# VH-VL binders against Probable Brix domain-containing ribosomal biogenesis protein: the designs that were tried, part 24

Target 1, 224 residues: Probable Brix domain-containing ribosomal biogenesis protein, of Pyrococcus abyssi (q9v200)
Amino acid sequence: MMLITTSHRPTRRTRSFGHDLERVFPNSLYMTRGKKTIQELLMEAYDRGYERLLIINVWKGNPLKMTFIKVHPDDWGYLGYLYLHGVKLQREMGFRGLNPIREDMPLVVTTAKRVGLDHLAFAQVFSELTTGKFVPRGDKSLLSIADKYNTDVLAVIERHPRGIVVNFYRLDVTKERAVGPLINVKIWIMEDGRRWDYKEAFGIKVKPRRKEGEAEEGARKDSH
Key: E = the ipSAE of ESMFold2; O = the ipSAE of OpenDDE; V2 = 0.75 times the mean of E and O plus 0.25 times the DockQ between their complexes.

## First folded at step 14 (VH-VL; framework fv_anetumab)

Design u3 (from v6 with heavy chain V103L; at its last look DockQ between E and O 0.04; V2 from the best seeds 0.00; counts 0 for: pae O 3.5 > 2, placed apart)
Fold by OpenDDE, look of step 14:
Structure u3 (fold): chain C 224 residues (1-224), chain A 120 residues (1-120), chain B 111 residues (1-111)
Amino acid sequence: as target 1 above (224 residues)
Amino acid sequence: QVELVQSGAEVKKPGESLKISCKGSGYSFTDYWIGWVRQAPGKGLEWMGYIYPGDSDTRYSPSFQGQVTISADKSISTAYLQWSSLKASDTAMYYCARHSGELTPAFDIWGQGTLVTVSS
Amino acid sequence: DIALTQPASVSGSPGQSITISCTGTRSDVGGYNYVSWYQQHPGKAPKLMIYEVSNRPSGVSNRFSGSKSGNTASLTISGLQAEDEADYYCSSYTSSSTYVVFGGGTKLTVL
């Protein structure tokens, strides 16, 4: 479903993050970016039967941005962006060298119990970006949800003091805790105009920081 | 302001029943786990269990399983800790605390505590 | 089950830095980086000082910091002040991540 890669010249940690995602996204492949253009990546993704291209952008040695692109020969385009506060790798969460994920199952996206509207909105967005299936949590256990949809992997949207968190459960590994990676999202932007900003959501007065232009310029440079 | 307010001090005899309360305010009470922590006089903190008020999912420490009952009334944003039959060894300060997340051990908001004294 | 061991007591002079250790029986102390630290003054409720090994809640002094190495988490208090005299507790999840465990507590004395 998803081809995963990075910006040019990724750090070891960023590469590790890409591999971690490969272990939680069904039907996904991490590919070394090398010198490949976005167009070449899209062609390769299409040839391999993937519906999404994910590019992890690096800033100061860490994952900064996740760019999701729709893979279609006649209708390829950017779907949306996740701007990150940071990530916790699976190895940092005590899980090293996880086995590959079963390919014939859906990614189920749900939330922690009784989260806010923003979390629900993001869960829907995240499902769209990843081609996952959004399932309202309600009062159900994660195990119950997993059984219902015959999946071993759950993306769980959680509350966080800083932004919104995506955590991943692999029930084929452990039923007791999340395996990660943990993704802390501060901003998400969809091409259709939908967006969320943690500063706005939390009422944080944005000191007029210098123009967000530099992060956008880095993303634009990678698009050429 | 986010706060947890607990019921007042209790003086009881062995064998008596007791139910103490913890009321949340300033936040969505149903969205956070509430835990109970015991502290015997001059001793450390002991986690007893927690409840999710939204659906009343409750989990106990093995040491307290069957010894106490944790419950919640979400309509009044209140969690409860109760004993069917108190023992002298139940003499302690009892704190309620809000979990920072569903699967985090961090208690970011604490009640003021309820002192329970059980003596003959 | 994971047990957390703390020193019974530590002491320091004003302006000094002190460190309190919290050692788990396993390498996965803190349920995979979910170690918290609490400060408790006499007759008061505990206060969250550090969560997830090294994060400070709003309103907590930057003099408090947390770290972890192997199966040992550490709370460091820099520029020690008289008001820092209190009991300090670490906490973590058990291996199943369903239960919370507290350390035995450390009494900090400011000389």
Scores: ipSAE 0.030, ipTM 0.566, lowest interface PAE 3.5, mean pLDDT 88
Fold by ESMFold2, look of step 14:
Structure u3 (fold): chain C 224 residues (1-224), chain A 120 residues (1-120), chain B 111 residues (1-111)
Amino acid sequence: as target 1 above (224 residues)
Amino acid sequence: QVELVQSGAEVKKPGESLKISCKGSGYSFTDYWIGWVRQAPGKGLEWMGYIYPGDSDTRYSPSFQGQVTISADKSISTAYLQWSSLKASDTAMYYCARHSGELTPAFDIWGQGTLVTVSS
Amino acid sequence: DIALTQPASVSGSPGQSITISCTGTRSDVGGYNYVSWYQQHPGKAPKLMIYEVSNRPSGVSNRFSGSKSGNTASLTISGLQAEDEADYYCSSYTSSSTYVVFGGGTKLTVL
């Protein structure tokens, strides 16, 4: 469903995160960035039949941003961004050597039970970013949802004191807990104007904004 | 029977503190958010914030952040709305209401309201 | 800022149908399916009539229906009755700093 890569010169942790995502996004591929431009990546993704390009960016050695791009050779565009508090890798959650998902099954995106409106909204947003199937949780178990939609993999949106967590389940591996990776989101932004910021959500007092000190250098399509 | 029962009407002076209550019964109190909605006389509904009593996760409207405190005591199935220093503009009807977050993502059960009058 | 726009008033005769609009933006009504409608009689607490755009809670008459197109949600009341005379508020989740936003309200008068 997606081609996964990194910014140039990724750390080992960032590559590990990319591989973990490859193992929970059905029919997806992690590839080395090398010297490729965004346009070259988009053409490769299109030629291989992927609907999304995911770029994992680093900051201070950690995978702290995920950029989602719609794949189309002439009508591509940035869809949205996740800024992260951090991640936990599958190996840090006790799972090693999981196989990628090659079967014809969807990624289901749902929530923990009794989450807030911002978690419910993010579940919808995350399904849009990933081409996953959003399924409201209600009183249903993860097993019953997985059975109904013929999948073994669920992304579950969970509460966190400082953010929103995405936790991945591979029910073919274990039904008892998530396998990861765990993604702790602090900010998400969609190009269509939808957004969420943990400081605003939790009422965290912020200092006055400073003038911009860093330039934006990422590529962006001039037309929408 | 699912219901929310609020504390009685209050008449206060500016600068006084106040804490009003909302007691839930007939359902699992810790499994639902409790929101507070203000309605000034002759005006519309205004969301103030809500709390998840299960873990005290609390969210405020920006208009009310720092102006009120929302809290809950899950041992007695009660949520609270509190002012440290009332203003005349706080004169309004205050409703508590239950919100599931995802099961019925709306305010499906409302308290009867607590009228707060603040005048010099 | 984000505001849900409703007409201030609407009227209809018994037995007729009326529609109340609720217009927002892609950050709320347009971007999510979490629009609700509330009925409020004078001196009473609001009552949930519609949630998730078009779902009726148990005990709400099928005369009440909801829909959405683009950034505008609509509440339709068919077979209008005297007791339907009330204020009606829409509400939505919003991606702005306000997680729940209400519309300004619509006074329905049954003639």
Scores: ipSAE 0.465, ipTM 0.783, lowest interface PAE 3.4, mean pLDDT 88
ESMFold2 (binder alone), look of step 14: mean pLDDT 91; pTM 0.942

Design u4 (from v6 with heavy chain Y50F; at its last look DockQ between E and O 0.05; V2 from the best seeds 0.00; counts 0 for: pae E 6.8 > 2, placed apart)
Fold by OpenDDE, look of step 14:
Structure u4 (fold): chain C 224 residues (1-224), chain A 120 residues (1-120), chain B 111 residues (1-111)
Amino acid sequence: as target 1 above (224 residues)
Amino acid sequence: QVELVQSGAEVKKPGESLKISCKGSGYSFTDYWIGWVRQAPGKGLEWMGFIYPGDSDTRYSPSFQGQVTISADKSISTAYLQWSSLKASDTAMYYCARHSGEVTPAFDIWGQGTLVTVSS
Amino acid sequence: DIALTQPASVSGSPGQSITISCTGTRSDVGGYNYVSWYQQHPGKAPKLMIYEVSNRPSGVSNRFSGSKSGNTASLTISGLQAEDEADYYCSSYTSSSTYVVFGGGTKLTVL
């Protein structure tokens, strides 16, 4: 599925977030970034058979941005970006040291019940970014969906007062609640031009976007 | 059953300190924000702040910032609201309430309330 | 910060439909999609009646409905009953933070 890493010199919390994602993305691996270039990472991802490279960028000690890159020897490219309000780690949600996830199952992406069109759109985008499978929620239970697709892990797109939330369920751990990590998405941008901004969506007057230059010097370093 | 149980009524004098409690049961205490809401006698509801017990992330209303302290002990599924020095104007009913901030961004479970009376 | 304005009081006869409005500032629209309504009887804790503008929690009567138009959210109670006599509060989030704001409350009298 994907190779997961961070920007250079990540904080402990960011590393923890990367490990959390490894526990909810089937067929994924967290790798310490070290001094590796993006090119080196892509090569490693390819050699290992991954289709995606995920880079977690850090801002002020916390995950700020998730960058998804397509892994292909002749056609690598950026797929999209998630800008984050923040995350809640699995440990912060009461789940420490989760067992590794089963590798031979799909990531199913669905939504909470009674969500809006924006949530559905993001669920599709998130499935594309992660190579997951989008499944409309309807009135079905999460357990029913999981059983149908023979998976233990569900990414659930949820409503939030500050953007959109991705939460993760591992039914092999508990059927009662999400295990996380919880990801609060502020903005998503796809390379094909599709985008969503919570301010725009909510009708909030957006101050002229200062060219959000590459949010962090670290992200700038990774782009070079 | 999911419930929040608050500590009993308090009668205090101005200048005294106070800490009241809210205990959650029947759900994962660390997964939901716990908010405090003040209601003065005959008045409306006022949001004071809330805490996420999982990581102790705490947010206050600007009106209550620096006036009170919200805390939590996740080991016993309990949230706290405390004053260092009470005023007569602090006389009110205080409710704790559960807020997911996620799927249901609303206070879906409420405590029974704690009446705090501050008089000379 | 969001300021939510409610009428101080509304009244209706049994069997009638009444509506309570909650008007917020336009600049705070981002959080306004997450309007909630609470019912409070005298001496009791508030009860969640509506969340996210129009959704009912389990156990809440279908006589209660919520809607929004522009910067005004509305709670409608159909088939008014004596037991509906209570104070009703709307709430929302601020647009730029996770601050919660309550309306001033509306006293509903059943005549």
Scores: ipSAE 0.026, ipTM 0.561, lowest interface PAE 4.1, mean pLDDT 88
Fold by ESMFold2, look of step 14:
Structure u4 (fold): chain C 224 residues (1-224), chain A 120 residues (1-120), chain B 111 residues (1-111)
Amino acid sequence: as target 1 above (224 residues)
Amino acid sequence: QVELVQSGAEVKKPGESLKISCKGSGYSFTDYWIGWVRQAPGKGLEWMGFIYPGDSDTRYSPSFQGQVTISADKSISTAYLQWSSLKASDTAMYYCARHSGEVTPAFDIWGQGTLVTVSS
Amino acid sequence: DIALTQPASVSGSPGQSITISCTGTRSDVGGYNYVSWYQQHPGKAPKLMIYEVSNRPSGVSNRFSGSKSGNTASLTISGLQAEDEADYYCSSYTSSSTYVVFGGGTKLTVL
């Protein structure tokens, strides 16, 4: 589904996060960045049959940004970005040594029951970013959704006091709780102009700061 | 079965306060958003804001932020729309409506409306 | 000042099909499948006719259908009847702090 890598010089925590994502995105691979440029990564992803390239950017030792890129040799492009409050690793949620999913099954993206409009919008956005299948939750259980769509893995969009949470279930591992990783999103931006910012959504009034190059540096800057 | 019943029509003067109500029945009141929609005489529908009574998460249209207060008392399944100081331009029909969220992201149940008239 | 654009009025004769348009942007109608349509008869509360672009609630006639292409959603009423004469509003989720936006409304006149 996707090739997952990092900015240059990742920390142990960032590598762990990348591997956790590898274990919840079906048919995906975490690959060491090395000295590769984005163009080289795109060709590698295309040659291996991936539809998305995901780059995890590090800041002060933490994975703080996820960049999603459409893979195509002639029609590639940036799709969108998640800026994070933080993550919780699978090991921090009590799960170790899970195997990657190599079977042909979809990632289903759904929500917790009774969420807000922001969560519904992000569920659609996240499914576009990941090539997942957005399935509205309704009153159905995760098990019934998973059975209908023939999958063991669900990304569940949940409420959070200062953000939107993505939490992953591996129903082949346990039906009782999420395995993670947990992703706490503070801002998401799509290249087509759709966006969300937790400060606007939760009424946090802060004078805007002009931050030159933040999106471009996160998307195109390769550290040397 | 599922119903939203609003308080009765109001005639007020500019500068007066007002609180109108919307009582839900026949469903789990705390599990759905309740929105307020304004319709000035002869005009279209305007979304004012909505509240999720389960945790009191309240969102306002920018046009109405700071102009009104939306609240709920979940113990009696009732949402409220409140003005601290009415203006003549507040004369309108005010509807409450249930927004179903993840199943039917639309206003699927509407109250009967509360006509508010603000004049001298 | 975010609003969806609808024609002010449309008309049709009994038995005909008519279509009401609702144009927004990629940040609302184009970007999300959360378009809904409401019918409002004079003096009455609005009634939900279509949700999620094309779905009908129970009790709504199959003469009402919805669709979307690009940034424009459409409500089509086939087999037009006298009781269809009403105001029609579209609504959509939007990424801005508005969250819910209505169109300006369309008065349907059955000739």
Scores: ipSAE 0.069, ipTM 0.666, lowest interface PAE 6.8, mean pLDDT 87
ESMFold2 (binder alone), look of step 14: mean pLDDT 92; pTM 0.946

Design u5 (from v6 with light chain S95D Y99L; at its last fold request DockQ between E and O 0.03; V2 from the best seeds 0.00; counts 0 for: pae E 3.1 > 2, placed apart)
Fold by OpenDDE, fold request of step 15:
Structure u5 (fold): chain C 224 residues (1-224), chain A 120 residues (1-120), chain B 111 residues (1-111)
Amino acid sequence: as target 1 above (224 residues)
Amino acid sequence: QVELVQSGAEVKKPGESLKISCKGSGYSFTDYWIGWVRQAPGKGLEWMGYIYPGDSDTRYSPSFQGQVTISADKSISTAYLQWSSLKASDTAMYYCARHSGEVTPAFDIWGQGTLVTVSS
Amino acid sequence: DIALTQPASVSGSPGQSITISCTGTRSDVGGYNYVSWYQQHPGKAPKLMIYEVSNRPSGVSNRFSGSKSGNTASLTISGLQAEDEADYYCSSYTDSSTLVVFGGGTKLTVL
C-alpha cells in the first residue's frame, strides 16, 4: 500500500505514530527517514511496489502534517496534505504491539453514522490519499461493511468539535472499539484544488495571519 | 438508562405461529446488534442469531437458520423473533441482548426474557 | 464447528478463589480472543462479567478476572462471596463466520 516515513529528526512520538500507521495501512512499511531525499524515498517506494509515499512532518515535537505522494515512475506527484491538530497513539488508546497487516485486504474508508457532507468529502479524499476504498456508511454496520469487502481494517471518519477525526478499527485485534491511531485533522488540501479548513467550516474568524504565520509555513516547507 | 424490554410470556400449542418482541431504549437502537438467545428449561444458553436494526442485516446460528425469523422495526426500536409453526421443543426462555459495540460479540445488555411454553 | 467445554460445577468457600475453565475446539482462528463470561442467577437474565478474555465492563467487581492460555479461557473469582453463587457461561466468537457459541455452563456453589 504505502511507504511511511517522517521528516528529518523525528521525535519518538512521531516515530510511534508512523509505526501505528504501518499497523493500520495494509501492506505498508514504516521506514526511518535518515538522510534520504524525497527522490530516494520515491525510488525505494517504487522498487518495493508501494503506490504511495507518506511523509509525516514534525513540528514542535509532534506530528503536524501528513504529506501524501503518488508513487509512479512516470506520474509521481504530490496528492495532498493533512494538517493535524494532533494524534492519539494506539498505545495511548490501550493498544500496544499490533502486528502490521500483511494479508491482501483493502483499507476501507467509511464514516461514523450521522455525519455531515464535510465528513463524506473527507472520507473520499482520505481514500484517494491512501488508495483505500471509500464506502458510504449509511445505516450499515461496520461488520457488514467489513464482510462485504473482506477486510479487517476500517478507517472511520468521525465528528470532532475542532476538526475531523480519522479513527481505525482492526477487527482482527478487537471488535469492541477502535484501535487508532486517532488523527485529528484541521485542514486538508488536495493538489487538485479541493480543500477544507475547520476554521472556515466552523465559522471561526481567523485573525489576519501576522507575517509570523508565513515563517511557520516556510519552515514547514523546509522540513520536507 | 439503556434497557431492553421484552414482551410477556406466551402459552401456545404446537403448530401455532408466534412473534415475540424486544424493545430497546436509552440508546441509538439502529447502532447496535441485537441478538436472541434461547434457554430451555434447566439447560444452557444457545445463541440463535442477531440483527442490526440499522440495515436489518441478520445473522443466524446454523442450528436456527430457517427455524425462526429475526426482524426489527427501527421506527419503534423493536426487534422480533418469530416462528411460523411452533414445536414443543421450542419451549424455553428467550432473551434478547445487545452487543456492546457494532462488531463485538459481547452481550452487555439483556432483556428480562420471554417465556414461551408450547404444549398440547 | 466451535464447541466450548466447561466443568459442570465448581465450589468454594467464602473468601477463596475459584477458577472456571472454558476449553474450545475451533475451526476458525482468531475468534477465541473474543471470549466473554456471563453470570446468571436463578430466574434472572445473564449478566456480562468479562469480555474479550479479560476486560471487565463498568460496574463489575474487580474480584472477577479473565485469562486465556492456549485454547482454554478461565474466569477467576477471588474473595468468593455468597452472592457469587450462580451459573457461569463462557462464550466465543468465530471471526470468519460471525458466529457466537456458548459453553455448557458451570454451576458455582458457595459453601
Scores: ipSAE 0.661, ipTM 0.842, lowest interface PAE 0.9, mean pLDDT 91
Fold by ESMFold2, look of step 14:
Structure u5 (fold): chain C 224 residues (1-224), chain A 120 residues (1-120), chain B 111 residues (1-111)
Amino acid sequence: as target 1 above (224 residues)
Amino acid sequence: QVELVQSGAEVKKPGESLKISCKGSGYSFTDYWIGWVRQAPGKGLEWMGYIYPGDSDTRYSPSFQGQVTISADKSISTAYLQWSSLKASDTAMYYCARHSGEVTPAFDIWGQGTLVTVSS
Amino acid sequence: DIALTQPASVSGSPGQSITISCTGTRSDVGGYNYVSWYQQHPGKAPKLMIYEVSNRPSGVSNRFSGSKSGNTASLTISGLQAEDEADYYCSSYTDSSTLVVFGGGTKLTVL
């Protein structure tokens, strides 16, 4: 599905997060970044048959940023970015040593029940970023969705007071609760112009900042 | 059987407060968003905001944020739209409408409307 | 500002087919499948006719259909009847600041 790596010289927590994602994105691989450039990473992802390259990095020291890149030898490009409030690792949710998924199955992206329009929009966006299959929740249980689409793994978009949460279920591990990682998104941006910002969504006033340009914290973010 | 029943028409003067109501019945009130939509005389529909009565999560259109208060009392299955100081430009029909989010991401049930007239 | 553009009016004769357009951007109509259509007769509350671009609620005639191409959603009414004369509004998800927007409305006249 995707090749997962980090910025250069990642923190221990960033590496752990990358490995957790390897365990919930079917047919995906975490690779140590080393000295590799983006071009080298793209070629490696292409050679291994991955459709996406995911780069996890620290932004402003903390929180994490996730960059999604379309893999193609001459038509590659940046797809979108998630800026995070934070993550909760699988081990922090009580799960250790889960195996990567080696069976053929899709990642299903759906929502919790009783979510708002922002969550529906992000579920579609997240499925595009990850090559997952977006399945509207409706009245269905996660188990019935998983059975219908022949998968054990679901990314569930959930409500949060200050963001949008992605939480992962592995029904082959347990049907009782999510295994994680949990991803708390504060801002997401697609290269096609679609975007979301928690401060706009929740009506949070942003303190005036030092003015030297056009950037404003929490309302819009520069890429790169 | 699923219904939204709104409070009756109101005639007010500028500067007065007002709280209008929308009572839901025939469904689980806390499982659906309740939105408010304004329609000025002879004009189109304007989304004002909505509330999820289950936890009081509330969203406002930028045009109405700070101008009205949306609230709900889930114990009596009722949502409210409230002004602290009415203006003549608030004269309009106000609808409440149910929105499910993920089930039917649209306003599928509408109240009958509450006409608010603000004039001296 | 995010806006959905509808023609001010359309007309047709009984039995004909008509289409009402709703044009947005890639950030709303084009980027998502959360377009809905509402019918409003004079003095009445709006009624949901189409959601998620093309789905009909129970009780809505199959003469009403919805579609989307690029940044434009369309409501098509086949076999026009006098009772179809009403105002029609589209609506879409937009972004984190606005969330929902309605189109300006289209008056359908059945000749």
Scores: ipSAE 0.589, ipTM 0.815, lowest interface PAE 2.1, mean pLDDT 88
ESMFold2 (binder alone), look of step 14: mean pLDDT 90; pTM 0.936
OpenDDE, look of step 14: ipSAE 0.006; ipTM 0.519
ESMFold2, fold request of step 15: ipSAE 0.346, 0.425, 0.449; ipTM 0.758, 0.771, 0.770
ESMFold2 (binder alone), fold request of step 15: mean pLDDT 91, 90, 91; pTM 0.938, 0.936, 0.939
OpenDDE, fold request of step 15: ipSAE 0.015, 0.174; ipTM 0.564, 0.724

